# VH-VL binders against Toll/interleukin-1 receptor-like protein (TIR): the designs that were tried, part 4

Target 1, 165 residues: Toll/interleukin-1 receptor-like protein (TIR), of Arabidopsis thaliana (Mouse-ear cress) (q9ssn3)
Amino acid sequence: TKYDVFLSFRGHDTRHNFISFLYKELVRRSIRTFKDDKELENGQRFSPELKSPIEVSRFAVVVVSENYAASSWCLDELVTIMDFEKKGSITVMPIFYGVEPNHVRWQTGVLAEQFKKHASREDPEKVLKWRQALTNFAQLSGDCSGDDDSKLVDKIANEISNKKT

## First folded at step 22 (VH-VL)

Design z4 (from x7 with heavy chain T98M)
Fold by OpenDDE, fold request of step 24:
Structure z4 (fold): chain C 165 residues (1-165), chain A 118 residues (1-118), chain B 107 residues (1-107)
Amino acid sequence: as target 1 above (165 residues)
Amino acid sequence: QVQLVQSGAEVKKPGASVKVSCKVSGYKLTYLMIHWVRQAPGKGLEWMGGFDPERGKTIYAQKFQGRVTMTEDTSTDTAYMELTSLRSEDTAVYYCAMHWGTWYFDYWGQGTLVTVSS
Amino acid sequence: DIQMTQSPSSLSASAGDRVTITCRASQGIRNYLAWYQQKPGKAPKRLIYDASSLYRGVPSRFSGSGSGTEFTLTISSLQPEDLASYYCQQYRSYPYTFGQGTKVEIK
């Protein structure tokens, strides 16, 4: 595999805080990590002739923050990740950052509002796939953010290190 | 894309039980919140109960508590509503309805007429 | 329980007319109100959610307004295909409750 870890996150929420810390720690531990620069999204994330970084990653650390599900890009990415997870080609590590896993599972709370918007704007079939991905994702064993992000970063890095060997 | 298809009409005697089915297609039942609403002939809609994802359990209208049971078979994507001790006033069209977690109903079954008569 | 009082119980109007249906809640329900259309012999169909949000695919002649305890469904220009019964429903708290319904007839 080309990458050990693929980071999926909402840049607006976590790029300059939690994700930056996590990425730094992963790199420090020589964990090959792909971190997409979503600020430069121009409708085409990957070249059609190249394999998706997700496809060539061993682990997908998916950090679902408050506005993760508000992004069609994030949701499309999640669908892809979960498809590979279903095939057994990637291990998904759910991180619920400031959101309740149950809200993600049932798309309630803030996610309900986000999906109301999606339902009005996006293809209904796509919306269904997003919902399915989130529900399946939320049923996986994962971690929730607490009072200390540094502990969570260490926990994630340790888990990856242990699983990598 | 999501569809709810209910079982056929039923004719029951007072005191009997009826079990109406609601098969979900286009999406997995496990991910939906199924509720039941009935409508007596020429009357309005009456909520009977349904699954609450926040509470993680089925909530029943007090009027039907002890007499109604709502279950789901995820292997067949089918929801069931069983009403016991039927009486004439239970004669109605019974609907299954679903929501995504928004609490209002996005999709409805076609309805099942249950007639209770001696 | 929250009682939903819907009015009128029935109305008859001509095509092109502006039609207004009112729903009053016995207590504040914020904007947790939905409107449904039920055509004869058919299941209800969602029209409006969150008091004023038009469901995707619903004609723009339908609109909802209100908050708290007073709500209205408006059909700006009644069409023949709008022949149906309309129901409001609160989802603020259990048990969910519906208005008595309004039967709309076309002259």
Scores: ipSAE 0.864, ipTM 0.937, lowest interface PAE 0.6, mean pLDDT 94
Fold by ESMFold2, look of step 22:
Structure z4 (fold): chain C 165 residues (1-165), chain A 118 residues (1-118), chain B 107 residues (1-107)
Amino acid sequence: as target 1 above (165 residues)
Amino acid sequence: QVQLVQSGAEVKKPGASVKVSCKVSGYKLTYLMIHWVRQAPGKGLEWMGGFDPERGKTIYAQKFQGRVTMTEDTSTDTAYMELTSLRSEDTAVYYCAMHWGTWYFDYWGQGTLVTVSS
Amino acid sequence: DIQMTQSPSSLSASAGDRVTITCRASQGIRNYLAWYQQKPGKAPKRLIYDASSLYRGVPSRFSGSGSGTEFTLTISSLQPEDLASYYCQQYRSYPYTFGQGTKVEIK
């Protein structure tokens, strides 16, 4: 595989904090990590002639933060990730950063407002797939942000290192 | 599209029980928050209860507490509402309805008439 | 419980008329107010959420306004197919309550 980790996140929420620390630690451990920062558009993107970074990654670390589901790009990416997870082609590691897993599962709280906007702008079938992806994602065993981001970063990196064996 | 298809009309005697079904098609029940609303003949709509995702359980309107049970069978994508100790005032059309975490109802079943008569 | 009161209870209007239905809440509910259409013998159908937002596919002749305790559903040009009962619903707090309905007839 070309990557150990595909890192999915909302740059607006996490670029200048958690994701920066997580990416740095993964690289420090020689974990081949694809960081798709959709908002900067400075990151590398795969060419159409090559398999997507998701398809060639062993793990997807998906950091769902307050505004993750406000981004159609993030949601489209999540649908793709969850499709590969269902086929057994990738292992998904959910990270709930500053959000309640139950709000992600049922699209309540701020996610309810975000989805009202999606429903007004997008094809209904596409919105249903986004909802399904979030609910399925939230059913997986994952980690929540808490007292110390450094502890969470270490936990994630340790789990990836252990599973690489 | 998401569709809610309910069981057929029922006639019951006072004191009996009724179990109304609501089958989901076009989506999976496990992704929906199902609620039940009834409408007595010539009357308005009355909320009976439904799944509360914040509590992770079903919440019942106080007037039905102890007489109503709402369950789900995800293997058949079917939700159920059972009302016990039926009275003549329970004669109504019973609707299942769902929301997307917003607490207002996007889709409704066609309704099930339950008539309680001696 | 938050009581929802609709007015009028019924009305008759001609095709093309502007129709206004009012819904009053017994307590402030911000914009947590939905409107439903129920045609005779049919289930309720969604029209408006959050007091003023139209569902996709609802004809633009329907509109909603209001916040707090007073809300209005307007049909700008009544059509024969709009013969129905209309209900408001609050979702500010449990129990979720509905207005008693407004029956709209075409004369």
Scores: ipSAE 0.457, ipTM 0.794, lowest interface PAE 3.0, mean pLDDT 89

Design z7 (from y3 with heavy chain T98M)
Fold by OpenDDE, look of step 22:
Structure z7 (fold): chain C 165 residues (1-165), chain A 118 residues (1-118), chain B 107 residues (1-107)
Amino acid sequence: as target 1 above (165 residues)
Amino acid sequence: QVQLVQSGAEVKKPGASVKVSCKVSGYKLTYLMIHWVRQAPGKGLEWMGGFDPERGKTIYAQKFQGRVTMTEDTSTDTAYMELTSLRSEDTAVYYCAMHWGDWPFDYWGQGTLVTVSS
Amino acid sequence: DIQMTQSPSSLSASAGDRVTITCRASQGIRNYLAWYQQKPGKAPKRLIYDASSLYRGVPSRFSGSGSGTEFTLTISSLQPEDLASYYCQQYRSYPYTFGQGTKVEIK
């Protein structure tokens, strides 16, 4: 595999804080990490001729923050990740950052409003796929953010390191 | 493309039990929140119970507590509603319905007529 | 329990007429109010959610308004296919409760 870790996250929520810390720690530990820059890519992430970084990653650290599910791009990415997870080609590591896992599982709380908007704008079949991905995702063993992001970063990095060896 | 298909009409005597099935297609039952609503002939809709994601359990209307049991078989994508100690007042069309999050009911079964008569 | 009082119980109107149905909640339910259409022999169909949001695919002649305890469903121009019973439902708290329904007939 080309990458050890693929980072999935909502840039506006976590790019300049939690994700930056996590990325730095992963890199420090020589963990090959893919972190895209959604702001610069304007939705045109990958060439159709090239394999997605997701396909060549061992782990997907998915950080679901408050506005993660508001982004169709993030949800599409999650669907892809979960498809590969189902095939056993990638290990998904859920991180619930400021969001309750149950809210993600059932698309309640802030996700309810987000999906009301999606339902009004998106293809119903796509919305169903997004829901399915979130539900499956939320049922995986994961971690929740707490009072200390540093501890969470260390935990994630340690888990990756242990699994990598 | 989600569909809810219910079992056929039932005729029961007072005191008997009825178990109505609701088979889900187009989506896995495990992803859905199933509720049951009944409607007596010529009357309005009455909520019986359903899954509450906040509590992580099925909630029953007080009126039916002790008499109603809602279960799911994820292996067959089928939800069930069993009502015991039937009485004439239980004569109604019983609907399974599902919703998303804090969404109102989005998909409905076609209904199952349960007639209770001596 | 939250009681939903719907009015009128029935109405008859001509095609093209403006029709208004009212639903009153015994307690404040914010905007957790839905409207359903039920045609004879069929299951209810959702029309409006969150008091005023139109479901995708529902004709624009349907609209909902209100918050708190007073809600209205409006059909701006009644069509023959709108012959049905209409129900309001609160989903603010358990048990979910419905209005008693409004039967809409077309003259």
Scores: ipSAE 0.580, ipTM 0.844, lowest interface PAE 1.0, mean pLDDT 92
Fold by ESMFold2, look of step 22:
Structure z7 (fold): chain C 165 residues (1-165), chain A 118 residues (1-118), chain B 107 residues (1-107)
Amino acid sequence: as target 1 above (165 residues)
Amino acid sequence: QVQLVQSGAEVKKPGASVKVSCKVSGYKLTYLMIHWVRQAPGKGLEWMGGFDPERGKTIYAQKFQGRVTMTEDTSTDTAYMELTSLRSEDTAVYYCAMHWGDWPFDYWGQGTLVTVSS
Amino acid sequence: DIQMTQSPSSLSASAGDRVTITCRASQGIRNYLAWYQQKPGKAPKRLIYDASSLYRGVPSRFSGSGSGTEFTLTISSLQPEDLASYYCQQYRSYPYTFGQGTKVEIK
């Protein structure tokens, strides 16, 4: 595998805070980490001849924040990640950052409004796959944000280190 | 893509029970929020209950509390509504319908006529 | 409970006419208002969500407007296939409630 961790996140929500600190800690521990910040660069970096970073990662750390599901790019990525999880090819580590897992599971609250926009703009079958991916994701064992992001970063990094055995 | 197919019409006597089924195809029941709505002959639509994601459980309209039970079998992708102690005023077409969070009903079953008569 | 009142209860109009159906909520429901079409012997069919957003595949002659407590469904040029009963529904809070319906007939 080329990467230990694939980080999936909404840059607008977390780029300059949680993800920045998580990435630094993972790298500090020599955990090979891919950080795809789609909002800062051309989002389609890989070619058909090369395996996607998701396919060559052991773990996907997926940080679902308030506006994660507003991004069709994040949702397309989540569908891909969950497809590999279903095959047993990647282990998904859910992180609920400032959102309730149950709201992600059923796309309620702010996610409901985001999905109304998706339904008006996108192919219905695609939207159904996005909903399925979020529901499956929310049913996995994961971590929620709390009072202290530093503690959450340490917990995630420890869990990855332990699972690399 | 999503389709809801209900069980056939039933004739029941007062005091009996009825259990209407709603089979999901084109998607998995575990991803859906199923609710039940009925319509008496010549009358409007009446919500009976369904899963409330904010409460994390099934809720029932107060009018039916104690007489209705809504269950799901994910192994067969089938939802059920059981109504007990039937009365003549329970004669209606019973619909299963699904909605997304904070949405109205997007998909409806074809309806199941339940007639309560002596 | 939030009561929904439709007006009129029934109407007859000619093909090509503009038809307006009004729905009034007993409390503010923001834009959490849907419209359904139901033909005799059939399940209700979704038309409009969030007061004014058309479902995919619904003819453009249907439109919705309003917010708060007053809502309108408009059929800009009535067609023979629009003969049906029309229902509004609030989904702001449980119990979800429907208007009593408006039967539309074509003369």
Scores: ipSAE 0.513, ipTM 0.812, lowest interface PAE 2.3, mean pLDDT 89
Fold by ESMFold2, fold request of step 24:
Structure z7 (fold): chain C 165 residues (1-165), chain A 118 residues (1-118), chain B 107 residues (1-107)
Amino acid sequence: as target 1 above (165 residues)
Amino acid sequence: QVQLVQSGAEVKKPGASVKVSCKVSGYKLTYLMIHWVRQAPGKGLEWMGGFDPERGKTIYAQKFQGRVTMTEDTSTDTAYMELTSLRSEDTAVYYCAMHWGDWPFDYWGQGTLVTVSS
Amino acid sequence: DIQMTQSPSSLSASAGDRVTITCRASQGIRNYLAWYQQKPGKAPKRLIYDASSLYRGVPSRFSGSGSGTEFTLTISSLQPEDLASYYCQQYRSYPYTFGQGTKVEIK
């Protein structure tokens, strides 16, 4: 396995706070972590001739925040992650950061507005796959953000450390 | 492409019941919020009930409470609406329809005519 | 429950005419209003969501406007294939309720 953790996140929502802290703690614990910040032109990239970072990761920590589903890149990535989860090839750790799991499950609230935009601009079959991925993701056991991001970071890192050893 | 295909027309006597089916194709029923709407001859559309994601359960229009049951079989991707104690005023075309969260009904079945007559 | 009042109940117009149908909600529904077209013997077909957004594949001669309690569907140049009944529907809250419909005929 090339990576222990693949981090999936929306950079605009979380780059300068939660994800930064989580990434630093994972690296501090020697957890091999791929961070794909799709909003930065120089984010981590992979060669098309090599297996994707998702395929060679043991865990996918997916942080669904307010604007995660506004990004077609994040949603395409989630589809891929959930495809590997279905095969049993990766363990998905859902993190609902500032969003209600039920809103992710049924694409209500802010996700409904984001999907109205997707429906007007994207291939209908792609949008259906995005919805399916979100619903399947929201059915998994995961964690919600709360009062203390440090505790959440520690919990995630502890879970990965325990499973890794 | 998502498609909703309903069972065929039925003729019933007053006091009987009817069970209309709605099969989903092109997608899985587990991802859809299915509702039922009817239309009496020459009349408008009337919502009967369906899955409410906020409540996490099926809700029914008050006028049908106690007479209607809506169920789903995800193994066959088929939704059902059963209406009991039929009256002549229940003569209508019955539609299944689906919506996304905070959306109107995007896809409709072709409709099932139920005629209630002596 | 939110009542939807639609007018007129019917109209007759010539091809090329501009047609306007109005819909009033008994309380504010923001922009959570849809319009449907129903041709004789067919299921309703989606036209407009969120008061003014056209579904993909809907001809550009259809437009919607309004918010709050007053809404309008406009057909800028009526075509023979637009012979149908038109319904508004609110989806702000359950029960989702429909207007009584407007039958549009071509002279």
Scores: ipSAE 0.532, ipTM 0.812, lowest interface PAE 2.5, mean pLDDT 89
Fold by OpenDDE, fold request of step 24:
Structure z7 (fold): chain C 165 residues (1-165), chain A 118 residues (1-118), chain B 107 residues (1-107)
Amino acid sequence: as target 1 above (165 residues)
Amino acid sequence: QVQLVQSGAEVKKPGASVKVSCKVSGYKLTYLMIHWVRQAPGKGLEWMGGFDPERGKTIYAQKFQGRVTMTEDTSTDTAYMELTSLRSEDTAVYYCAMHWGDWPFDYWGQGTLVTVSS
Amino acid sequence: DIQMTQSPSSLSASAGDRVTITCRASQGIRNYLAWYQQKPGKAPKRLIYDASSLYRGVPSRFSGSGSGTEFTLTISSLQPEDLASYYCQQYRSYPYTFGQGTKVEIK
């Protein structure tokens, strides 16, 4: 595989804080990590002729923050990740950052409002796929953010290191 | 597209039990919040109970507590509503319905007429 | 329990008429109010959620308003296909409760 870790996250939420710390630690440990550096979501991320970084990654660290599910881009990415997870080609590591896993599972709380917007704007079939991905995602073993992001970063990095060996 | 297809009409005697099924297609049942609503002939809608994701359990209307049981078979994507100790006033069309999150009921079954008569 | 009271119980209007149905909650339900349309012999169909939001595919002649305890469903121009019973429902708290319904007939 080309990458050890694929980072999925909502840039506006975590790019300049938690994700930056996590990325730094992963790199420090020589964990090959893909992190999208684009601030703007401009449709198709990758050229059709190139394999998605997700496809060539061993682990997907998905950081679901408050506005993760508000982004159709993130949700499409999650669907892709979960499809590969289902195929056994990638290991998904859920990180619930400032959100309750149960809210993600049932699309309640902040996700309820986000999906109300999606329902008005997006293809119903796509919305269903998003819901399915989130529900399946939320059922995976994962971690929740707490009072110390540094501990969470270390935990994630340690888990990846252990699984990588 | 999500579809709810219910079992056929039932005729029961007082004191008997009835079990209505609701088969879900287009989506997995485990991902849905199924509720049951009934409607007596010529009357309004009455909520019977349904799954509460916040509590992680099925909530029943007090009126039916102890007499109604709502179950799910995820292997067949079928939800069930069993009502026991039937009485004439239980004669109604029974609907299964589902909702998302904090939404109201988005999809409805076609209804199942249950007639209770001696 | 939260009681939902609809008014009127029935109405008859002509095509093109403006129709208004009111729903009152016995206590505050914020905007956790839905409206359903039920045509004869059919299951209810969702029209409005969160008091004023239309479901996709619902004709624009339907609108909902209100918050707290007073809510209104309005059909700006009644059409023949609007012949149905309409129900409000609160989903603020369990048990979920419905209004008694409003039967709309077309003259």
Scores: ipSAE 0.615, ipTM 0.848, lowest interface PAE 1.0, mean pLDDT 93

Design z7 (from y3 with heavy chain T98M)
Fold by OpenDDE, fold request of step 24:
Structure z7 (fold): chain C 165 residues (1-165), chain A 118 residues (1-118), chain B 107 residues (1-107)
Amino acid sequence: as target 1 above (165 residues)
Amino acid sequence: QVQLVQSGAEVKKPGASVKVSCKVSGYKLTYLMIHWVRQAPGKGLEWMGGFDPERGKTIYAQKFQGRVTMTEDTSTDTAYMELTSLRSEDTAVYYCAMHWGDWPFDYWGQGTLVTVSS
Amino acid sequence: DIQMTQSPSSLSASAGDRVTITCRASQGIRNYLAWYQQKPGKAPKRLIYDASSLYRGVPSRFSGSGSGTEFTLTISSLQPEDLASYYCQQYRSYPYTFGQGTKVEIK
């Protein structure tokens, strides 16, 4: 595989804080990490001629923050990740950052409002796929953010390091 | 698209039990929150119970507590509602319905008429 | 339990008329109020959620308003196909409760 880790996250929420710290630590440990640098989450990311970074990654660290599910880009990415996870080609590591896992599982709380907006704007079949992906995602073993992001970063990095070998 | 298809009409005697099924298609049952609502002939809608994701369990209306059981078979994507100790007042069309999150009921079954008569 | 009082129980109006149905809650339910349409022999169909939001595909002649304890469903121009019973429902807390319904007839 080309990458050890693919980072999935909502840029607006975590790009300049948690994701920055996590990426730095992963790189410090020589973990090959793909991190999207685009601030705008729209359009097609990759050329059809090239394999998606997700497809050539061993791990997907998915950081679901408050506005992750508000982004159709993030949700499409999650669907792709979960498809590969189902095929056994990638290991998904759920990170619930400032959100309740149960809210993600059932699309309640802040996600309820987000999906009300999606339902009014998006294709119903697409919305169903997003819900399915989130539900399956939330059933995986993962971690929640706490008082110290540095501890969470270390935990994730250690887990990757241990599983990489 | 999501569809809920219920079992056929039932005729029961007082004191008997009835079990109505609701088969889900177009989506996995395990991802849905199924509720049951009944409607007596010429009357309004009455909520019986359903799954509460916040509590992680099925909640029953107090009126039916101890007499109704709601179950699910995820292998067949079928939800069930069993009502025991039937009375004439239980004569009604029974609906299964589902909602998302804190949404109101989005999809409904076609209804199952249960007639209780001696 | 939250009691939902719906009025009127029935009404008859002509095509093109403005129709208004009211629903009152016994206690504050914020905007956790839905409206359903039920045609004869059919299951209820969702019209409005969160008191004033239209479900996708619902004609624009339908509208909902209100918050707290008083809510209104309005049909700006009644159509023949709108013959049905209409129900309000609160989903603020368990048990979920419905209004007694309003039967709308077309003259």
Scores: ipSAE 0.610, ipTM 0.847, lowest interface PAE 1.0, mean pLDDT 92
Fold by ESMFold2, fold request of step 24:
Structure z7 (fold): chain C 165 residues (1-165), chain A 118 residues (1-118), chain B 107 residues (1-107)
Amino acid sequence: as target 1 above (165 residues)
Amino acid sequence: QVQLVQSGAEVKKPGASVKVSCKVSGYKLTYLMIHWVRQAPGKGLEWMGGFDPERGKTIYAQKFQGRVTMTEDTSTDTAYMELTSLRSEDTAVYYCAMHWGDWPFDYWGQGTLVTVSS
Amino acid sequence: DIQMTQSPSSLSASAGDRVTITCRASQGIRNYLAWYQQKPGKAPKRLIYDASSLYRGVPSRFSGSGSGTEFTLTISSLQPEDLASYYCQQYRSYPYTFGQGTKVEIK
């Protein structure tokens, strides 16, 4: 395991607030963390000969925010994460940040509008995999955002520390 | 690629029951919101019931309350609609259909003709 | 429950004609309205969602308009293969309800 945590998130929603605080706290606790900021990547991807950071991480902390499912890159990443979760090779920690888990599970509300856009311009089989990944993700035990992001950050970091033992 | 394949035509006597199957292929049933719609010969489409994600359960049209049961077997990816105490006016083509969240019905089964006659 | 009423119940038109079918909802449904085409002996086929958006593969001669309680389906130039019954359906709230249908015949 090269990383303890793989962070999956939508930078537009969370880069300069929640994710920044979460990443900082994980690093402060010496938790080896890969921060996958897809909006800042300059076209760089991992070689086919190298294992992805997901494959070599113990945990995937996936922060699904309002616009997470609007990003095909986030959804492709989620498919990969959930494939490894199904094989038992990674533990997924769902974080519902400003979204209702039931809306993620059934792609209702704002997710429905995002998927109408995907359906008009993406391969139908790819869209089906994205829906499956979101439903499977939403059925896992996870945390919802609330009043205090710093308490949520602390809870996540504590959960990772406890599970590392 | 998602396909809904229904069981074959049925002929039933008044007072009997019928159970129509709807097998999902190209996807798993657990990801779909399945509804049932019927159409009497020469008539329009009539919603019978289906899964409501906001309520987290199956809801039935009031007209069929007490006579219809909709179930799912995820081990075989097959949905079922059972209608009891059949009457001649229940003669219809029965469709299974599915929708995505806040979407209309995207996929329809081919239909199952149920004929109720003495 | 939201009732959907279509007009007319049937119509007959010549190939090349512009055809309009209307659908009224008993309550406001914003743009949550779909149109289906059903040929005899076949399952309904999706045409339009969100009142005016065409599904992929649907010919561009089909169009939809409206919002709130009044909606129209238009076939700009009727083709022989458009002979079918057409249904509107609301999906604003459960139960998802259908209009009574409009049978379109070609003279």
Scores: ipSAE 0.541, ipTM 0.815, lowest interface PAE 2.4, mean pLDDT 89

